# Designs tried in a protein design chat: VHH binders against BTB/POZ domain-containing protein 2 (btb2). Part 7

Target 1, 284 residues: BTB/POZ domain-containing protein 2 (btb2), of Schizosaccharomyces pombe (o74778)
Amino acid sequence: MSMNSSTEISQEPSIMKPVSSISSFVFNAGFLQGTFSDTTLIIKGETYHLHALFLGRSPVLLQKLIENNPKGDVHYTIEVETEDPYVTKESCLFVLSTLYCDSPRIPAEVNVCSVLAVSDLLGLDTLAFEASSLIEKSIRPETMESVIRFLDPNFEGLERLKMGMYPRFTSGLFNKAIQVMYNTLVSNWNTEYARLLCNLPFEVIKDLLESDKLTVGASSMARYKLANEIVKMRASFRKQNHIEGKGDESVVLAFDEGSRGIQLVHIAPGAESRRKIWKATSVR

## First folded at step 18 (VHH)

Design y2 (from q1 with V33I S100K)
Fold by OpenDDE, look of step 18:
Structure y2 (fold): chain B 284 residues (1-284), chain A 125 residues (1-125)
Amino acid sequence: as target 1 above (284 residues)
Amino acid sequence: QVQLVESGGGLVQAGGSLRLSCAASGFTFSSYIMAWFRRAPGKEREFVAAITGRTGYTFYTDSVRGRFTISRDHAKNTVSLQMNSLRPEDTAVYYCAAGKPSYWEAIRSGEYDYWGQGTRVTVSA
């Protein structure tokens, strides 16, 4: 009596896991996992395994896809070259991930300046504008130095600061930063803010203090006094921190046709302080 | 049965190094993102680092960037966290997690499918 033990293979019903939303699927399986990736993207030596269909949402990447695959190869290899120091692996990952999303939001944990840089690089204008807006909203006395550094990392000059590194998106940021500083100086001057001013380039301080928008006190003399205090603070700061070679700063009263103003002057190291009596040359 | 087993925790002096390891079993390792979370005394659990499967993308919290390195070994089904330049603030129970994030914020949110029991890291001053 051979007991045929029918091993009932309990076919556990393959519960067809509900098909994830298209957004969740393309993010997870597509972007994160690189499933069926047809495109190798290289940015600053980092490799990303992506999908040409999604990359086509970037006008820059679309053009590269078209140019680099005239024969219709199964796999695309694209390289985007950049020397932009704000382009980072993390920001690239985030920005590239947005190509797999309908309405991407910039999270607080991601560096917004780097997002702007990568967005500009890839021609993602909407995301770039969003990043720019967030930078603008982040402007505070405490963040001003970082914003200024972002606008002009090499401090090439005031005109560069006004435009920024990404003129289409950054041209108004400096002015906004300066406005915040005006408001701060007028409403609440303290030692901490003084320290912040000590770290700013001379040209920025010059622009700030020479501006008619600085309404500190009802008189040119009050303005002069403030400017002189700031210059002294900066000098003291340089001395205390052993910052050599930057020269000296001085404040002079400027008299133009009917208006009294101030001018900040930079004295180069080794230049004989010839008290040049600045004759107001009437630029006719 | 799904298992995540952490190891490598211990006492270390500030400036020292530790390497945490997590051994995974009971699921398709390559299909999951592996992550490290930590919980300090009296604080909420926070994201530390994550690494994707095939693509090898890495994610870090800002406070550990440049000091910690996450890696994975697909052959051994392990994920590791090399922790250098440790600080007292790094003192916590560290947890290994496996998940399939469906959006960017989910990578850090702690919405992972599987969790380890944790390994304690203590950094003395």
Scores: ipSAE 0.827, ipTM 0.943, lowest interface PAE 0.5, mean pLDDT 88
Fold by ESMFold2, look of step 18:
Structure y2 (fold): chain B 284 residues (1-284), chain A 125 residues (1-125)
Amino acid sequence: as target 1 above (284 residues)
Amino acid sequence: QVQLVESGGGLVQAGGSLRLSCAASGFTFSSYIMAWFRRAPGKEREFVAAITGRTGYTFYTDSVRGRFTISRDHAKNTVSLQMNSLRPEDTAVYYCAAGKPSYWEAIRSGEYDYWGQGTRVTVSA
């Protein structure tokens, strides 16, 4: 007699459904859907329903979970306080999702500056270094203003620019941005770089335009004209935005061995009258 | 039988508002991520927004952030897309989708299990 194996075939399709991979299940059911979540995490007023086991991969969150150790409680509630504007809901979602992945990658659609900010906040150094590396590789005329603003969002000046807001990860990015500007300024000064040049400290503008590393046309008058256009653009920007008390800037011709034929001059705020700009003669 | 049915499309002037709705049936609604995608004539389908089930996390493409709001009603098995400050560039057929993305990029990739037939949105200048 034949045994009926076709009875096994007549079962509902779901009885033969294979279990999903652990990585797929952890990401979808765990992170996205919060299945069996045991932790309410609050960052900047936003709530996330997550799992202490995975959050413990963050040194910062681990410490908060340890400090908030309920005796016999099933549920943790922890909060991370910050006023950092680069810490956004979307960047928090992405960075938190990396705790549920073995080898996460920073995708192109995510704001990498915000990923760096959240990574620093949560003590995720590897991810923060990866974000910094991506920012460095992204430095070009189209992104320059956003990178510089990220380094110095409050326009504090050169020392902030050199370190950025997250010094362990952002130190040196400004110098690399300046290297890119030497090769891209002439073609972009009145377009991609216009607002950036208006907001950079005078000492940065002076060093940039006086530098031997900057090549401007074939004649010394090309550099003089460019510098005057940029100084004029900066003055117009201050006037248009009602920025007062910064004094005046000008460009003079300079004729010594260490110059590129120009010198940028700033008259500090508080002068009773504008000083006469004398000949570009250096004092030994 | 699984069904996703979009509604609420139409013609609006630039700067106007429109609310899309997607009614879902034939599956366990709360276990799926719901999303909106759109396709303009001659263009590839692009991600617009998504919302998770129990956690309620929302995801948006950059061009709609701050203008569009995705929401979900578990009792009615519906997902909605409130579209404000509409632009001519928002003109497209909008599709509702349901799936279980297993990695970050999958949320936006369009590899969803179920799709609606679409509802047309036209934004006139």
Scores: ipSAE 0.658, ipTM 0.880, lowest interface PAE 1.2, mean pLDDT 85
Fold by ESMFold2, look of step 20:
Structure y2 (fold): chain B 284 residues (1-284), chain A 125 residues (1-125)
Amino acid sequence: as target 1 above (284 residues)
Amino acid sequence: QVQLVESGGGLVQAGGSLRLSCAASGFTFSSYIMAWFRRAPGKEREFVAAITGRTGYTFYTDSVRGRFTISRDHAKNTVSLQMNSLRPEDTAVYYCAAGKPSYWEAIRSGEYDYWGQGTRVTVSA
């Protein structure tokens, strides 16, 4: 009989090896592997096997857990309903994973707009503000169209653009985009930029092209030619896409002593069928 | 000895489909995250898709989302990549990988312990 053999049988190898950190165990065994999962979460038809303890860090999911298991059963089944197209399976996975982490970072590879949408859905304000900050910093000519569509995916118009779909987090992003447009419209013109201008409300185009913050050249003629090109492009776009009820747009030159400018004119549907002619004003 | 063996590569016309398969041995398949990476000519290896072990969560790079589907078969110890609507830019050597990423690092190649030899996919215009 050997004392060493009985001791060795009762001593597990883990006595000599470090146990995984709580954070590593929680993320790997919990989130990635679903070990001991007690909750079935359904978002937009996708199912996630997760843990009520960690989901409770979301105010929205905590309320759902309480509402959907009033008798305290050991298994939770909860559903979060949304029609938001920015709520995607991958963004849900990322955002849900942050409930299992201490200091999550939004990697460059994820769709930050979708992270904002899911963070708002789940009441994760800190993550939503971080996502909004990243969107603001990413506003460039190359990303402008996607940011504008994110603010107004259903083409509702100027009031939606000003606030975005998540007003607490997206208000002000449109104004930032406009500031970038002043600095990049002429110098970074391309087909995608042109498409963006076709989808913007007339009031936005008018303010943009009439503003002295936009530099087009030394004279009103350069600005007139650019504005007229954009107006014609917008008209062609409406015809190509069978968009009715928006009326006509035109550009006129306006002169007076000491000033030179253009004016974009919108002729509302049915208000007047005759195109307005140029009006030149001269003073002594 | 750990082995990951890819198969199913080949030449296909744009718009076509291919199915890659990766046979795994020498480790506990269900406890590993399985992934596909690819290397196009003149480019660094990039993430394509991953699938977690027990939970089966899937991750895709944006350029393949909706076109590629990763799946795993625990009984056969295989991971597969169904590639539909192929484009010339999908031309690459595709690698199977296995690892245990510490966090949401499943898209980082450095987090994978084991790699296959690769299988070539060529998509002609």
Scores: ipSAE 0.031, ipTM 0.516, lowest interface PAE 6.9, mean pLDDT 82
Fold by OpenDDE, look of step 20:
Structure y2 (fold): chain B 284 residues (1-284), chain A 125 residues (1-125)
Amino acid sequence: as target 1 above (284 residues)
Amino acid sequence: QVQLVESGGGLVQAGGSLRLSCAASGFTFSSYIMAWFRRAPGKEREFVAAITGRTGYTFYTDSVRGRFTISRDHAKNTVSLQMNSLRPEDTAVYYCAAGKPSYWEAIRSGEYDYWGQGTRVTVSA
C-alpha cells in the first residue's frame, strides 16, 4: 500500500495589494508572476507560464491554442518552433509581455532587431512595424554594419539585402541604409564602414560606388580614387582572410556622353587581366 | 520588519569570480521580484539583474550577460548573483532589492519597495 503523498504545492494566493490599475495587475500578477496561468508556452527550449486569454491577441498563438485543445483541457501546452538566431529569451519575454499591455513602447535597452524577429514569429504586425521604424531611425555610420548584418547575416546578395530576413517589415531598410551611406561614405569608408565594405557583395559595392547619388568631391578623379582605395582594401581583406575564388575587382574611368563616371569590373579567377579599355556601351 | 542582507562582496582580481547572496525576511518572498543593482564610484545606481518569483524569469543588463547569473532559493528566501569573468568596470557596491514592477521599464528603473545596505565588490586590474 504505497502512500503516494501527493505534495499539494499549496499555492498560497499572494494577497497582492490592490493595484491601482488593471494594466498594472495583469502585468505583475499575470505576466511576471504567472498567477493562475493556464498556458505553458515553449519557444527555443524556454518555458513561459502565460494565459490563453492574452495569448489570443497573437494570431499565431491563437491558432496554436485552438489546434492544441481538441479535448477542452484546462491547461494549454503550446510550442513555437524557430531557428531564428534573433529570437532570444529576453526578446521573447518583452514581446510576450506586450500581450498584457495596451500600447507598449519598445524600451531602448531591448534589442529592437530581436523584437522584430519575435513579433514577426508571433504575427504581431503593429509591434513589428514599430520595431522596423526604430531600426530605420537608428541607421548611422556607427550602426550601419549591424543593421545590414541584420538584413543579410551571410551577405548572400543584393536581393537578400533588399528584402531582409523579414520581408514584410524589412523591405526597404537596405535602400534607406544606402542613402545614408551615399552621404557619409567619403568620411567613414576606412573607419566605420571598413569592415562592412569588405564583406558586402561585389554587386552592392558596384552599385554604391557607381551611383550618381554618391557625392565625392567635385571631380570624377576623386571618385575614382575613393573607389580604387576601397577595392584595394577589399583585396587586402580577402588575402588576409584567405578568401579564394572570388576573383579580382578593378576600377575604370568611364566616359559617357558629357559625364565622367567610374565602373567597377570583376575579373574572374584565371582570366588574364587584359587591360581591356571597356568602351562603356550605352545600353539603350 | 523587512530586511534584505547582502553578503559575499570582497576584493577579487580581474577574471575572477564572486558569489553574492541576499537573505530576505519580513515579507512574502515568492510574491516579489528580486533584483541586484550596483553603484560604482561617482556613478548612478544601475540595474544588474532580476529574477521573478514563481515563473523564474531572469533579466540582465547587457554588460553582464553571459558572465553573471541570478538565482533564487525559495526555501531559504535568498537570491544569489554568481559573477564570473569579473572586470574592473564591475567594481561597485551591489544592492539587493525586492519589488512588484507594474510595467516593463519598472523592472530596471529602480522602483523597488525594499533595499539592502549593499556589499562592496572591488575588482583589481
Scores: ipSAE 0.833, ipTM 0.940, lowest interface PAE 0.5, mean pLDDT 89

Design y4 (from x3 with I33V)
Fold by OpenDDE, fold request of step 21:
Structure y4 (fold): chain B 284 residues (1-284), chain A 125 residues (1-125)
Amino acid sequence: as target 1 above (284 residues)
Amino acid sequence: QVQLVESGGGLVQAGGSLRLSCAASGFTFSSYVMAWFRRAPGKEREFVAAITGRTGYTFYRDSVRGRFTISRDHAKNTVSLQMNSLRPEDTAVYYCAAGKPSYWEAIYSGEYDYWGQGTRVTVSA
């Protein structure tokens, strides 16, 4: 009676690898790996291997896809042209990756200004607004110059600053920046704001320093002293950097209906310092 | 068996260059994101750079951007980190990692499947 010990090979249930979520799959296999990519996208000379289905979430890319496949080809080649310096490879990767996600968040590791730029470029308004909001929240003395330069890299003027490079998303940022400066200028004018103050247009400096919103000590004299120091700093900066043709700036004490204030005056190059006692007529 | 073997670490003066290499085996190399992490003395492990397989996308820490270049050789199953303009702050043990990030932040968080033993980089002042 040969006891045939049937070694029951206990088939350990093959632990079915948890089926990755659709989100995980499309991000990893789709975006990162480019698996079964049907679209070559080129932005600023960089090539991305993507999927038309997801790119269609961008109005700009959708239009390009439609325009570039009249014959029903299996592969799309599209190019988005831009000279925007804030459009970077890193920001493109991030923004393009968001097309593969349901509710993307802008992480701290990504430059928010660049995200705004790429979002605008690709017609992703929701993401652009989110980026704008984050920029607004980031405004502080340490970031002020960066934000202002993002609005107007060449400091072309007050109107450009007010609108920014992306008017639909940046038109309010300058005003917010100025509000922060009203409260922080006294403590930061010769440190965090020094370079910025030297590069800002005269009109902006004038408005800033003459404003009643500027928090300066209890006296008109304190405001005058601050303004005078800033004017001197700007003059020194122009001299050191051989900036010619911008004229001179000065600050004067002004009286308006019993209130003491200051006035910044621009002196054009070659104009004789005629001590014109400008009676500040109250523009009603 | 999965193996990641780092090499190329050493002592270098500030402003100098090093090239790290990581040899990978035991998995489908092209299907993984390869990354470099580093751990300085008394600090937590931090992301340095990553490169995808087929697409060749690269990711960098801001502090190393423009100085470090990550690359991979599919024929040799190697990932490299060219480090230029090295600074004392770059002193650390550098680790090679392989993974399949499932979301954006995972690229940077250290959620990788495989890790090397590390190679020491010392940058003198």
Scores: ipSAE 0.842, ipTM 0.945, lowest interface PAE 0.5, mean pLDDT 90
Fold by OpenDDE, look of step 18:
Structure y4 (fold): chain B 284 residues (1-284), chain A 125 residues (1-125)
Amino acid sequence: as target 1 above (284 residues)
Amino acid sequence: QVQLVESGGGLVQAGGSLRLSCAASGFTFSSYVMAWFRRAPGKEREFVAAITGRTGYTFYRDSVRGRFTISRDHAKNTVSLQMNSLRPEDTAVYYCAAGKPSYWEAIYSGEYDYWGQGTRVTVSA
């Protein structure tokens, strides 16, 4: 009489947890878990299991969904191509998650520059503007270098910096950073800022030092002195770091129609130091 | 009964590596986000890393990004934390957690349903 002990697998009644809010459900079951995902999204080789309905909130993704409408297939496969180094897996996850939310907030744990990049990529203008605003608010002497690098990672020039990598959203950030720089140069010079100035293109330094917004000692001479110190510092930096091929920089006092200013001059490598007597041509 | 059991903690020199493991039981493992938290002496508990179930999405604290890797084995109901290039600042009790975050910040905030007892990691200078 072999007592078949029917191990009653006590099916613990799945306590139907109260129906979570729609937002909670779509975030957890939808975004995090990929439950009933109908869309495979690929960005920079990373795969996301998402839902076409939510992705349609992105004009870029909507267009791709329309273009890739499967002939009878229930599953979408879409790819967004980008070489933008600021597009990261983490930022993609966050930005994509915002498509499942009503009012997304950018958390401190996510890189705001990367959020801007992905938002721009996906045509999420509101989020991009928010990210831009946060970047603007984050501008401090300590963060200035990172902001400048974000605007122009390769230091291609002043115009690039002014526009940034995402002109619709980054235009004006440089000017704000420069304003902070002006204030810093006048009040709190330190080694970190010196390094920043040494790494900036000549044209940026020229723009900075020749600007009437740089109020040092309320005198042209004070400005000249500061500019000269910076030029010497940059020269020393180039020498110490064996940066060759960059011409010499010099500061000159300029007289224009009764106003005294300074000019930064770049001397190309090999150019004979012709003592160009800078005749102040009075532009009549 | 729900259980999370951490292992793999110990003493290691700076620059060294450790692999933490957490064995989970008593719940549907694939439906939960698994996470690691840590608490250093005199400090509050902080988020280290998380990994989703089916989707396999990973989340990291900035200070551990590139050094730590979270992974999970669904067949074994385990979550692991590979810790490389360890620093004295990584010294803490590390806790395994399981939860179902309902919003983004919840992934990081420690709003998890289940917690392990923790495993101590000490990184010497």
Scores: ipSAE 0.760, ipTM 0.913, lowest interface PAE 0.6, mean pLDDT 87
Fold by OpenDDE, fold request of step 21:
Structure y4 (fold): chain B 284 residues (1-284), chain A 125 residues (1-125)
Amino acid sequence: as target 1 above (284 residues)
Amino acid sequence: QVQLVESGGGLVQAGGSLRLSCAASGFTFSSYVMAWFRRAPGKEREFVAAITGRTGYTFYRDSVRGRFTISRDHAKNTVSLQMNSLRPEDTAVYYCAAGKPSYWEAIYSGEYDYWGQGTRVTVSA
């Protein structure tokens, strides 16, 4: 006879001082305190005590609520599964709190990338777009590495970078980042920016240096020189930091139908530098 | 009368640990968010950590995340702050606060109803 001790959450009726607005009341009494919660939500092993009425604002949660109440139970237990490393307890709390608010703003204290991840997970498109916009606005030479990491946390390559982990919201961020970097390199080259370039993945550097938008002095030779300098700096950086096994990088001048281009080539460790003159086969 | 009484402050070496405690009385403890704030010499008061009543949600300043843990004991009406891996920059007077935040930013802004007198934490190099 296992006595299921139903921990009766004794709701002592605290005479709540008249909260000035419905929004304030539902945020404090509803979200923070979980007063009269009818829904247990589980995300990544964390439990949230929420209200089905407000969760209906999420299409994903609404569907879960409908699916999990075939018998008309008074209490809902729903679980949202995810392996996304950007879904955190803090970001979940914030995003879930927005379901209790009118026109929420993303505060500076919350990681905007994580907000985007959770918003995507819960089908909150407006919030996801807002987060994406903030990420875009945050793109600077100094933040480039973090943005690149967010777009491709598993180092899958250029195609992933272009789409990001949330293609509906992150597509185009890479191109914007590259544009910012390009403008910076053209207008103001300094040692700090050089260091930043040394930390970026090869694919990013390749895309940057091979871009036709990179007009250094309107000279292909100038562009080539710059690319070579960057490659040398990166090589030196790898040596100084004992980064082994990543191979070498080289810059090649490519001639395509009268236009001089630059190609960045990765040389695998131990591969004999066979100068394969890559004939740009014109894909007709 | 509402009272918040902090304890547990002191001198500690860098890398050391302290546990702060705040004893609350004179209000319905479970209905309030309990928080820790700190003020370093020559700096403004800043948010450190908060914990809700029944739901037990926790909030942390980024710089203390992973090092500090906030907890509460409803039976004793106490809130605690376990501080590990202390750094010289953690040197401050730490204040216990109780409030009912009505929006997200209010959790961090210091819009709390009741405050303790504070306990001094000094982290030496």
Scores: ipSAE 0.832, ipTM 0.948, lowest interface PAE 0.5, mean pLDDT 87
Fold by ESMFold2, fold request of step 21:
Structure y4 (fold): chain B 284 residues (1-284), chain A 125 residues (1-125)
Amino acid sequence: as target 1 above (284 residues)
Amino acid sequence: QVQLVESGGGLVQAGGSLRLSCAASGFTFSSYVMAWFRRAPGKEREFVAAITGRTGYTFYRDSVRGRFTISRDHAKNTVSLQMNSLRPEDTAVYYCAAGKPSYWEAIYSGEYDYWGQGTRVTVSA
């Protein structure tokens, strides 16, 4: 028989409500409130009051629980130390909460790069792959600088960019970013990409601007002009920020197949006041 | 009966600070997640910050992270929101809420069980 009710729930005490579901109880009473917690977990100086049974779903934390089982009581104290700046308190909370859930989803309000970093730290490969997939799908002019910085936070250069800081999960993201730049550089070089282009290694700038995958107007002069503007912007950036010892950069016209009619040239350190490069000459 | 009473609202210049307080009674304070939400004139209510009971974990809206600090005092059954570096966009009525979120996104949603009447914060340019 169908019940017909229009009665609104009053503000009576919640004691009369149905018992919470297992999932609701585990998340709220367990994770959020630490009810019956048996483990003190310390990550990067922050303390979490959690449950060994759920933490054991992390291979990393399981190993630490097994190795550090306390004598004479059932209370665990385990530590995970890292200097990774992407490991943050909020992202640790989110990633740890996924150990208390069956099918967690990375929500929009969390930093996906930090979720990847914490997931890698705790050996949560599925979550780390999901985070990497979200980063890849989010690559656009507005996010490009943050993605590139995440791949190479210490400005190590091209080899770091190709692998990222978490190679199992971040290898190939740089190539995807470059593919997006081929289609978005002309519209964004002096706006969204301005600071990024100043910080990229010369070899990346050279490959990007010389590539036949990049289309700039109908002539080699359009590409030459764009390349000169970018080189000028990079030089101004180095001067403004007192970056020395990087030498000088120049753009020349070049006539050969596959170069689109330009070549970016790097002038070695100590020769910055001298111009040894020659402008390319047209075919006779 | 559950009661949540906010105080500490007022008018403040941009760059200034305010401290909001919420006095809670009629429930087991340590068993609830306490939160602040706000409603700007003509806009929907939005999440600002939350703090768990026994564990003291904190959660923030991105736009207030580093500027606002939520805290709770179990002896006084109060939750506070310290608001620093205030901006005109922070102008709103601020509401205290209490609930038992059952999944991650519920921490940030308006699905809390109990609500205060609100306190007005106005940030002038």
Scores: ipSAE 0.619, ipTM 0.872, lowest interface PAE 1.4, mean pLDDT 86

